# VH-VL binders against Translin-1 (tsn1), part 39

Target 1, 220 residues: Translin-1 (tsn1), of Schizosaccharomyces pombe (q9p7v3)
Amino acid sequence: MNKSIFIQLQDQIDKEHSIREKLTAEVDLLDEKLRVLQLLLANCEQNLENQEEILEALEIIKSKTRGLAELASNFPYYKYNGVWDRSIQKVVYLYLLASWTGRLDKSLRPTYSLLSLSEVGQILQVPVFPEESTFHLSIEQYLHAVLSLCSELARQSVNSVISGNYHIPFEALNTIQKVHSSFQVLSLKNDSLRRHFDGLKYDLKRSEDVVYDLRIHKLV
Below, E stands for the ipSAE of ESMFold2; O stands for the ipSAE of OpenDDE; V2 stands for 0.75 times the mean of E and O plus 0.25 times the DockQ between their complexes.

## First folded at step 24 (VH-VL; framework fv_tezepelumab)

Design j1 (from e2 with heavy chain N57D; at its last look DockQ between E and O 0.53; V2 from the best seeds 0.00; counts 0 for: pae E 6.7 > 2)
Fold by OpenDDE, look of step 24:
Structure j1 (fold): chain C 220 residues (1-220), chain A 122 residues (1-122), chain B 108 residues (1-108)
Amino acid sequence: as target 1 above (220 residues)
Amino acid sequence: QMQLVESGGGVVQPGRSLRLSCAASGFTFDDYYMHWVRQAPGKGLEWVAEIWHDGSDKKYADSVKGRFTITRDNSKNTLNLQMNSLRAEDTAVYYCAREGWDYEAYYYFDYWGQGTMVTVSS
Amino acid sequence: SYVLTQPPSVSVAPGQTARITCGGNNIGEKDVHWYQQKPGQAPVLVVYYDSNRPSWIPERFSGSNSGNTATLTISRGEAGDEADYYCQVWDSSSNHVVFGGGTKLTVL
């Protein structure tokens, strides 16, 4: 076998590694900003005093996401999407959460409603399916993000009761129920997504229990 | 207290069959994915099979496909492994393991049984 | 098939920090889990999802994952930490659970 073949293969390996490193560097920067926003959105009913910080964080994340999209557009999507899938999923999740909690522009969607994939793409100014050859928000990323939102809503539902915000659990339950019903009509092929969906039943139960308790006490 | 207890191990000749069982207690069994993992003497861990919480899907390692069958009875909190056409290389301690669940974390095993030894020898 | 590579053995003095590596192609893009197995015992989960720790596991155990290497870190090593340690991932391509070859940790 010609030694030159192996040299070429090594060169390809090195190139791919270099590409992944570049992408990872951008993703790392994005992840840092995501952590900030996640902390800011940790409670549904926070004082609006941090609204400016939230909006700033959202804009930064948008900018970083677009930068990543631009860089990633130079490479085959399905070869390198593993580098950013989780982070992009989190981006979508946080925008869903921000919108749901009324921290995003209310002209886009009413409070306690769910942004669509198209709307998220429009907000972030990044392509959505079916742009398969270049960077795009995928259906799977969106679905994961929606499920993550439901988990977070269930979590914050309990916390909202402690803080005396008794309307949040009801809205959370309503959203989770709708998501649950919607997912049941989907033919999911991804095992990870299927597992994530299986967890939704627990979130639904949690939310139901919270609302039930509030009803017993005539708080809702 | 969560507990997994394997049984059914023993010594068998090549080509024979053996059925392993795992009894689960201390948790809602039908909520969890279950797995079999084996370990040959002095060797590392090898994943064998997976079954979904409701039994709707099953996965197998290539080394056991067509020979092993994983099943569960949620009404009895029991996981089973039917092993047919056993080979010497199937000799191992067989563990039943529960797949953990923590939001976005999957495919990890948070609880293990003590294992049951299967020896395949002529 | 996806392969995880661990050193066969790692030695550490009592009170020192042990680091056990797990190599895999782009493993940083996967979720890595770690198990401890003492002689004659079943494996015990010590780290999951790269860096999460079960509540019954001491804080001395931590995990990280980036690039092509995941690392289990055991600070303030104790004699009781002597065991085999296995890394584990799920490979989406083969839809298989994959274990590393294991690392024997000696505390001397």
Scores: ipSAE 0.534, ipTM 0.821, lowest interface PAE 1.5, mean pLDDT 93
Fold by ESMFold2, look of step 24:
Structure j1 (fold): chain C 220 residues (1-220), chain A 122 residues (1-122), chain B 108 residues (1-108)
Amino acid sequence: as target 1 above (220 residues)
Amino acid sequence: QMQLVESGGGVVQPGRSLRLSCAASGFTFDDYYMHWVRQAPGKGLEWVAEIWHDGSDKKYADSVKGRFTITRDNSKNTLNLQMNSLRAEDTAVYYCAREGWDYEAYYYFDYWGQGTMVTVSS
Amino acid sequence: SYVLTQPPSVSVAPGQTARITCGGNNIGEKDVHWYQQKPGQAPVLVVYYDSNRPSWIPERFSGSNSGNTATLTISRGEAGDEADYYCQVWDSSSNHVVFGGGTKLTVL
């Protein structure tokens, strides 16, 4: 048998692969539920009868997020956090959207407002600023989620006109404008986050155009 | 309707300079980050340089840093690559590539020109 | 600098599923993009952000990424799929775009 060092390296590779497989399987199940909630919230202005379904989906996602947190806490956080990073970012985003649209029961903020990172952590019962390197919601996940919210609000602004809800475009624009101003204070050194923020100008323009069109037509 | 057309390639001696340009049409050029990617004959793809949509930042591969300069002119919808101190290893087809735009998806190239050949011969 | 490893070639029978791998340390933490290049042509994007497909690419093309391996899957392989395939990431530590060495797919 050649080189026991290589046998030890192969054993480590196999162990890390097994850990990633377990984490990925849990993340895949969470992602399935995230897709369901995303579809429900995308149509929430048109379908007010889906509130029970939205609340059920939110509870399932909370339960699966906490299950992932328990599993992930058995392993070094920063070695494996990439497995769930995108999915947890979407969890945060969908909770922000559910709160903003008034579809999250017991939200800590009124409709058309943003939850803070700490408030999202409180609602999900997941740490935000851990004393140890354990599973938690990250600042970058939250910031990406806020930007993703703005993209969805711009999209829903267009759809709300079709359904005759003319108040949503004004609230969407107000939120997007506040996010834009707030992000200018941040020192964004992460290329991915800076690029995501740079794209906010398209959401802002689309939302402004909808509001402008409503104002012109209301004058006639 | 969307087009990226590279030009300025040719045969050049080592140590000389060459300027490549890429003309863009059919899309809003100043919304997009742009790149140069090259491919030596019979070899794989190698990223060369990036420029941000407004020209405010640039990045270069280590193999060309200090010798190549990426620029853009958004009023003319053109991307440029100034190539100084050329070496035999710079012999390649040079592609102009547009960085795509999607929710949180960055650093992928959704449209490419057909390329221009640069041959550094000695 | 970050390194992506691809097999030099992969062969599949017509109508069968081809799988092209892209290896990298913790590549599952990165967004992986895939390009097809036919002889004498520019590359074309077939998969981005691990598993997304441009609207002009057939549904036979799909991707996955976890652990140390990303995979491009081409269902019902046909002669028209014969090409070189490159994986690509962006590496945040170097601020560089990195391509794999390429895989030649043959359909025999």
Scores: ipSAE 0.093, ipTM 0.655, lowest interface PAE 6.7, mean pLDDT 88
ESMFold2 (binder alone), look of step 24: mean pLDDT 94; pTM 0.956

Design j2 (from i2 with heavy chain N57D; at its last look DockQ between E and O 0.70; V2 from the best seeds 0.00; counts 0 for: pae E 5.1 > 2)
Fold by OpenDDE, look of step 24:
Structure j2 (fold): chain C 220 residues (1-220), chain A 122 residues (1-122), chain B 108 residues (1-108)
Amino acid sequence: as target 1 above (220 residues)
Amino acid sequence: QMQLVESGGGVVQPGRSLRLSCAASGFTFDDYYMHWVRQAPGKGLEWVAEIWHDGSDKRYADSVKGRFTITRDNSKNTLNLQMNSLRAEDTAVYYCAREGWDYEAYYYFDYWGQGTMVTVSS
Amino acid sequence: SYVLTQPPSVSVAPGQTARITCGGNNIGEKDVHWYQQKPGQAPVLVVYYDSNRPSWIPERFSGSNSGNTATLTISRGEAGDEADYYCQVWDSSSNHVVFGGGTKLTVL
C-alpha cells in the first residue's frame, strides 16, 4: 500500500474532525439558548410577565437553528446528524411546549394542542422529511420531542395542582392519551424511540392518577 | 428494596450447557429491560445479552450469539440465560443487571446482582 | 465494532481530584455511563447520561463528555474510592452495549 494513500486518509480524517468541531460549536451555542428557554417554560401557567422573554428566547433559538441548518447543509446529513440530533429534538420539544402552553402564536394552533412536524418546520423555516441529503427535521426527532412533551406535561400536571390550576391536568391527560393512541399505530424501528415510547405508559398513568385525585377531592 | 439474585453457576466441561437464573424483587419487573453482563477473572466487563421488558426483542453479543439464549418470566420476576456449547472463554462471573430509566436516559444499568461464577474447564 | 479506551490505572493522593478518561470515536455524541467496582463486588452505577448522578452517589462524583473523550471526576478522593471504574455506551450501529477496559484507581 502506497504511503501516500495513508496520508490522504489522514487528511480526510482531519477534515471530518474539523467539520464536526465546527458543527459542535454551533450546537453548543444553541444548547445554551435552549437551557434558557427550558427554564422559562418550566411551568405551564407562569405569570405572563415572562412572555416577552419567552418570545425573545424562541426567536433566538430559531435564528440559531437556522444558522446550524445553513452550516450543516454543506455536509452529508447522515454522516454528521449525530452532532445535533439531541439538540434539535430539544428545539422541537420546546416549541411544542411553548405552543401547547399558549406561549407561542395562538393563530398557529390552539392552546393545549400539538403542533405537527410540518408546522414546526414552517415556524423554524427549516426543511422537514424527505430532504434526506441535507439538513432537515426528521420524523424521529419529532416523535422524540412529542414523547418528551408528554413527560413534561405529566410533570407539570402535578405542579399545576399545587398552584391551584386544576384544568391543566385534564388537558395534559387528553394530550397524552391522544399521543399514546397515535403511537400505537406506528411501526417503530428505532430502538431508542421504542424505549422512549415505553416510558409513555408511565406518563399516562401519572396523569390519570392526578386527574383521579382531583375528582376524589371534588376539586373539579 | 430492589434486589437481583443470580443462581445456576458452576463448573462445567467445554461443549456442555448451563442455565443461569436471576430473581428480581422490589420493583415492577415487567417494566424494565434486563441484561446479562459477564466478567472473566481479572478482566473487564463484557455485555452478553439484552431482553426487552415484555420479551418482544432480544440482543446478543457476537461472542455468544447462536449459543446463548436470554429469556424472562414476568409472572415469576425471573430472568434466565441458557448457555449452550460452552467454551473456556465463557468462564466468568455473570451478572444480572437492570436497565435504568430516567426520562431520556437509556442503556445504563442502575442495579446489579451479586453475580454467579461460571467455570468452563476440561 | 465500537471501542472505548481507558487508561489502565490512575493514582491520586487523598483529598486530591481524580480524573478518569474514556476515549471513543465521537463519544461526545453518545451517552456515557460510569460504574465503580470494588474487589469482589458487583459494579455500582456512579454516573449516567454523561453527567447525572444517582441519589445514593456522593456529589464528589461528576461526569463530562465532549468530542472524543468522556471524563469521570472524583473530587476530594478518599481511600474508599479505590476501585475499578468502567465507562459504558450503547452503540446504535451494532445495537450492542460497550464497556471500556476499566481503570484502576489507587488512592495513595
Scores: ipSAE 0.518, ipTM 0.818, lowest interface PAE 1.4, mean pLDDT 93
Fold by ESMFold2, look of step 24:
Structure j2 (fold): chain C 220 residues (1-220), chain A 122 residues (1-122), chain B 108 residues (1-108)
Amino acid sequence: as target 1 above (220 residues)
Amino acid sequence: QMQLVESGGGVVQPGRSLRLSCAASGFTFDDYYMHWVRQAPGKGLEWVAEIWHDGSDKRYADSVKGRFTITRDNSKNTLNLQMNSLRAEDTAVYYCAREGWDYEAYYYFDYWGQGTMVTVSS
Amino acid sequence: SYVLTQPPSVSVAPGQTARITCGGNNIGEKDVHWYQQKPGQAPVLVVYYDSNRPSWIPERFSGSNSGNTATLTISRGEAGDEADYYCQVWDSSSNHVVFGGGTKLTVL
């Protein structure tokens, strides 16, 4: 048998492994910064003194996302996108959260509203609708991030009552209700997205319960 | 208190059928995806089947596809597994498992029953 | 279908850190979950989504996942940690749940 063909196959396997290692190293560095920002935003309504830290974390994440986009654009998108898919969902989610909470510098939307996929792409300076298969934010990443936002808003709704901020629960419920009704008109075929959306009913119920409790107290 | 209680295990001959049931209580059963997971004596865990919260979709491991049928009755808070054409290799403890969810996490089992033993032998 | 590989056993001295690995092709792209099973008992979730811990699980249990390896770490190992440990993923190509073969942890 001609061993030259098998040597060529091994060379291709080594090349693909090397590409994945380069991408994974960049994604690991991004993930470190995502953990920092997530912690900062989890209690941001109670700690206004951390705004500079939040802005710094956002800028670092933007820079690393742009760096990943440039590196990844040298390679076929759909062959390697599994390396960053989960981390980019988190980037989108944290930008949505930063914007919704009023902590994102130069947000394209007022506090308590939802950035669109195109607006997130503009803020991060990464493509969302490329003509070719290059690095971009996907619709599925955005939809997952919106659902993750709703889960966090339901959680923060509870914390805001404890802190004495009774406005946030009403805004959270309004956002979750709009997301829920909007998703109901979609014909989702992606199993993970359908399953993620199915969980939204728990966030809706939790948010409704908080608002109900507030209305009882306001009548007293 | 949250409970999952399996029943219907026993000793059967190869080629026969058996029906397992899992009674759920202490949580809103029709909110949750449910699974069967089995464990042969002295062996590891093997996933068997999944059913969506409303029964609209089902998945099966290749080793049982065409022989086993997962069903649920949300009005009675019951998960079932119909096992046809049983083989010796189906001998295992069968667990009823609830799929959890927590913000960004899914496809994990946050609560398990204690299992029911199925033995398939001549 | 997708395969998860675990060492059959791991031994540690009391008070030492145990590391249990779960190998899979590009497992870092998947969400990894971990279960503890003591003899005669049902499995118990100890880590989910790579590194999240249920609130009732001691903080000395932790997880990580990158590249081709996920790891369950149990610091300050105790006799009560002796059990079989299983890793688990969901495989999107088959829509199937996959378990590793299990690792028996012994605390000498």
Scores: ipSAE 0.268, ipTM 0.710, lowest interface PAE 5.1, mean pLDDT 89
ESMFold2 (binder alone), look of step 24: mean pLDDT 94; pTM 0.958

Design j3 (from e2 with heavy chain N57D K59Y; at its last look DockQ between E and O 0.66; V2 from the best seeds 0.00; counts 0 for: pae E 7.1 > 2)
Fold by OpenDDE, look of step 24:
Structure j3 (fold): chain C 220 residues (1-220), chain A 122 residues (1-122), chain B 108 residues (1-108)
Amino acid sequence: as target 1 above (220 residues)
Amino acid sequence: QMQLVESGGGVVQPGRSLRLSCAASGFTFDDYYMHWVRQAPGKGLEWVAEIWHDGSDKYYADSVKGRFTITRDNSKNTLNLQMNSLRAEDTAVYYCAREGWDYEAYYYFDYWGQGTMVTVSS
Amino acid sequence: SYVLTQPPSVSVAPGQTARITCGGNNIGEKDVHWYQQKPGQAPVLVVYYDSNRPSWIPERFSGSNSGNTATLTISRGEAGDEADYYCQVWDSSSNHVVFGGGTKLTVL
C-alpha cells in the first residue's frame, strides 16, 4: 500500500475528529442551559414567580437546539448522532416536563398531558421522522424522554405530597399508567431503551404506592 | 445488607464441565440484571455473560459463547453458570455481579461477590 | 471489538492527585464506569456513568469523560487508595461489556 493512502486516511480521521469537536462544543453549551432548566423544573408546584425564567430558559434551549441542528445537518446523522443523542433526549424530556406541569404554552396541550414527538418537533422547529440522513429528533430519543418524564413524575409525586399538593400523584400515576400501557405494545430491541422501559415498572409501583398512602391517610 | 456469594469453583481437567452458583440476598433479585465476570490470575477483568432480570435474554462473550450457559432462579435468588468444554484459558476467579440501576445509568456493576476460583489444568 | 486502553501503572505521592486515563474511540459518547480492586479482593464500583459516585465512595474520587479519553481522578491520595483500577463500558455494536486493561496505582 502506498504511503499516500495512509496520509489520506489520517486526513480523514483528523477531519472527522474536528467535526466531532465542533459538535461537542455546541452540545456542551446546550448542556449548560439544560442544567439550568432542569433546576427550574425540579418541582411541579413551584411558585409561578420563576415562570419567566422557565420561559427564557426554554427559548434559549430552543435556540441552541436549532443551532446544533443547523450545524449537524452538514454531516451524516448516524455517523455523529452519538455526540448529541443524550443531550437532545434531555431537551425533549424537559419540554415534556414543562408542558406536563403547565409551564409551557397551554394552548399546545393541556396540563398533565404528554406532548407527541411531532408536537415537540414543531415547538423546537426541528425535523422529525423523514430526514434520516440529516439532523432530526428520533423516535428513540423521544421514547427515552418519555420514560425519563415518568421517573421524574414519580419523584415529584412524593415531593408534592410533602408540600400538600395531593392532586399531582394522581395525575402522575395516570400518565405513567398510560405510558406503561403504550410501551407494552411496542416491539423494543435489545438495547438501552428496553432497559429504561424496565425501570418504568418501578416508577409505576412507586406512584401507586404514593396514591395508596394518600387514600389510607384519607388525604384524598 | 446486599450480598452475593459465589460457589462451585474447583480444579477440573480440560474438556470437563463445572457449574457455578451465586446466592443473592438483601435485595429484590428479580429486579436486576445479573452478570458473570472473570479474572485470570494476574490479569484484568473480563466480562463473561449477562442475563436479564426475568431471564428473557442472555448474552455471552465470544470467548465462551456456545460453551457457557447463564441461568437464574428468581424464586431461589440464585444465578448460575454452566461451563462446558472447559479450556486452560478459562482458568480464573469468577465473580457474580449485579448490574446497577440508577435512572439512565446502565451496564455498571454496583455489587460483586467475593469470587470463586476455577482452575482448568491437565 | 471495542478496546479500552489504560496505562499499566500510575504513581502518586501521598496527598497528591492521581489521574488514571482510559482511552477509547469516541469514548466520550459512551458511559464510562470505574472499579477499584485491591489485592485479593473483589472489584468495587467507585464511579459510574462518567462522573457519578456511589454514596459509600469518598468525594475524593471523581470522573470525567470527553472525546477519546475518560479520566478517574483521586484527590488527596492515600495509602489505602493503592489498588488496580479498571474502566468499563458497554459496546452496543457487539453487545459486550468491555473492561480496560487496568491501572496499578501506587502511592509512594
Scores: ipSAE 0.403, ipTM 0.790, lowest interface PAE 2.0, mean pLDDT 92
Fold by ESMFold2, look of step 24:
Structure j3 (fold): chain C 220 residues (1-220), chain A 122 residues (1-122), chain B 108 residues (1-108)
Amino acid sequence: as target 1 above (220 residues)
Amino acid sequence: QMQLVESGGGVVQPGRSLRLSCAASGFTFDDYYMHWVRQAPGKGLEWVAEIWHDGSDKYYADSVKGRFTITRDNSKNTLNLQMNSLRAEDTAVYYCAREGWDYEAYYYFDYWGQGTMVTVSS
Amino acid sequence: SYVLTQPPSVSVAPGQTARITCGGNNIGEKDVHWYQQKPGQAPVLVVYYDSNRPSWIPERFSGSNSGNTATLTISRGEAGDEADYYCQVWDSSSNHVVFGGGTKLTVL
């Protein structure tokens, strides 16, 4: 056997491991900040006093996402994109949620609507439709994030009744209905995305049930 | 009360067939992806097959592909496994497993039946 | 195809913390699920999506996943925790569900 071949293979193994470890370390730091923001947004509709913390968390996440994008762009996209894919879906999801709830800026005015993929890319200063060899926000990441938003809106509609905000359930249902109808025109070939979309029917039913209960209670 | 009850196990000779059934109750069966998972005596868990909630898609472990067929009848709340060309290696307890739902989670089993024993021997 | 590796056994003293590992190439990029199986019983889900706990599972059970290793942690180990523990993922390249070989936990 030619041992120089095995030494070359070990060197390549070590190099690829080092790249993945660098990327994973940056993703772990991003994930820590994502957990902070997610907690801040969980029931933000009843708590306006934490807005400055939310804005600070958004800016930290934007900075770390840009840093990851710069690091990741030095390496083949499809070889390593699995390292950050789940975390970037959550970045997009939390920005969608922040916009929907009125926490993306100081206005505190809920939009009750979705940022587009292009708008998220502009806000984060990350490419949306580049050549596939560089870091970018993918369509699949965005679509997963939209579905995750719907699940959270269904949950928040239940909690908003407890806090006395009866407007949120109707806006949540409206958003989930629009997402459901819009996704039906897509040709989804990704099994993970198709499975996630199939689950949307449960978020829709839960949101419908909340609105139905409110209507019966008010009609009694 | 949620229940998954497997049946149809028994002792058969190699090369023969068996049909397993899983009766579901206490939940909306046609909302859930369903699986078969088996466990040979004294061994670990081995995934066997998946069927989507509406029966549109099916997936099989390589060890059973071409010999086993997973089906469901949503009108009867039943999951089935047709096992053809049985081998000694197919001897196991067969579990019916329900896939759970969470917007970020994939392919986890939140409820299991108690299993039915299949023994393939001469 | 994708392989999950677990130690065959782990032993801890009562009241101590047990850690059961699940090794896989880049497993930190996958969702890891954990099951407890007592003799003669069906498996029970104890952790899903790396670190989520079903509402019926005590908070003593927790999980983590990064790099090439996922870990199930059982704090304040009890005799009632003696069981086989399996990790499980889904492998997107094969569309297959994969289980680890199982770890027997003993509390002495």
Scores: ipSAE 0.069, ipTM 0.673, lowest interface PAE 7.1, mean pLDDT 88
ESMFold2 (binder alone), look of step 24: mean pLDDT 94; pTM 0.956

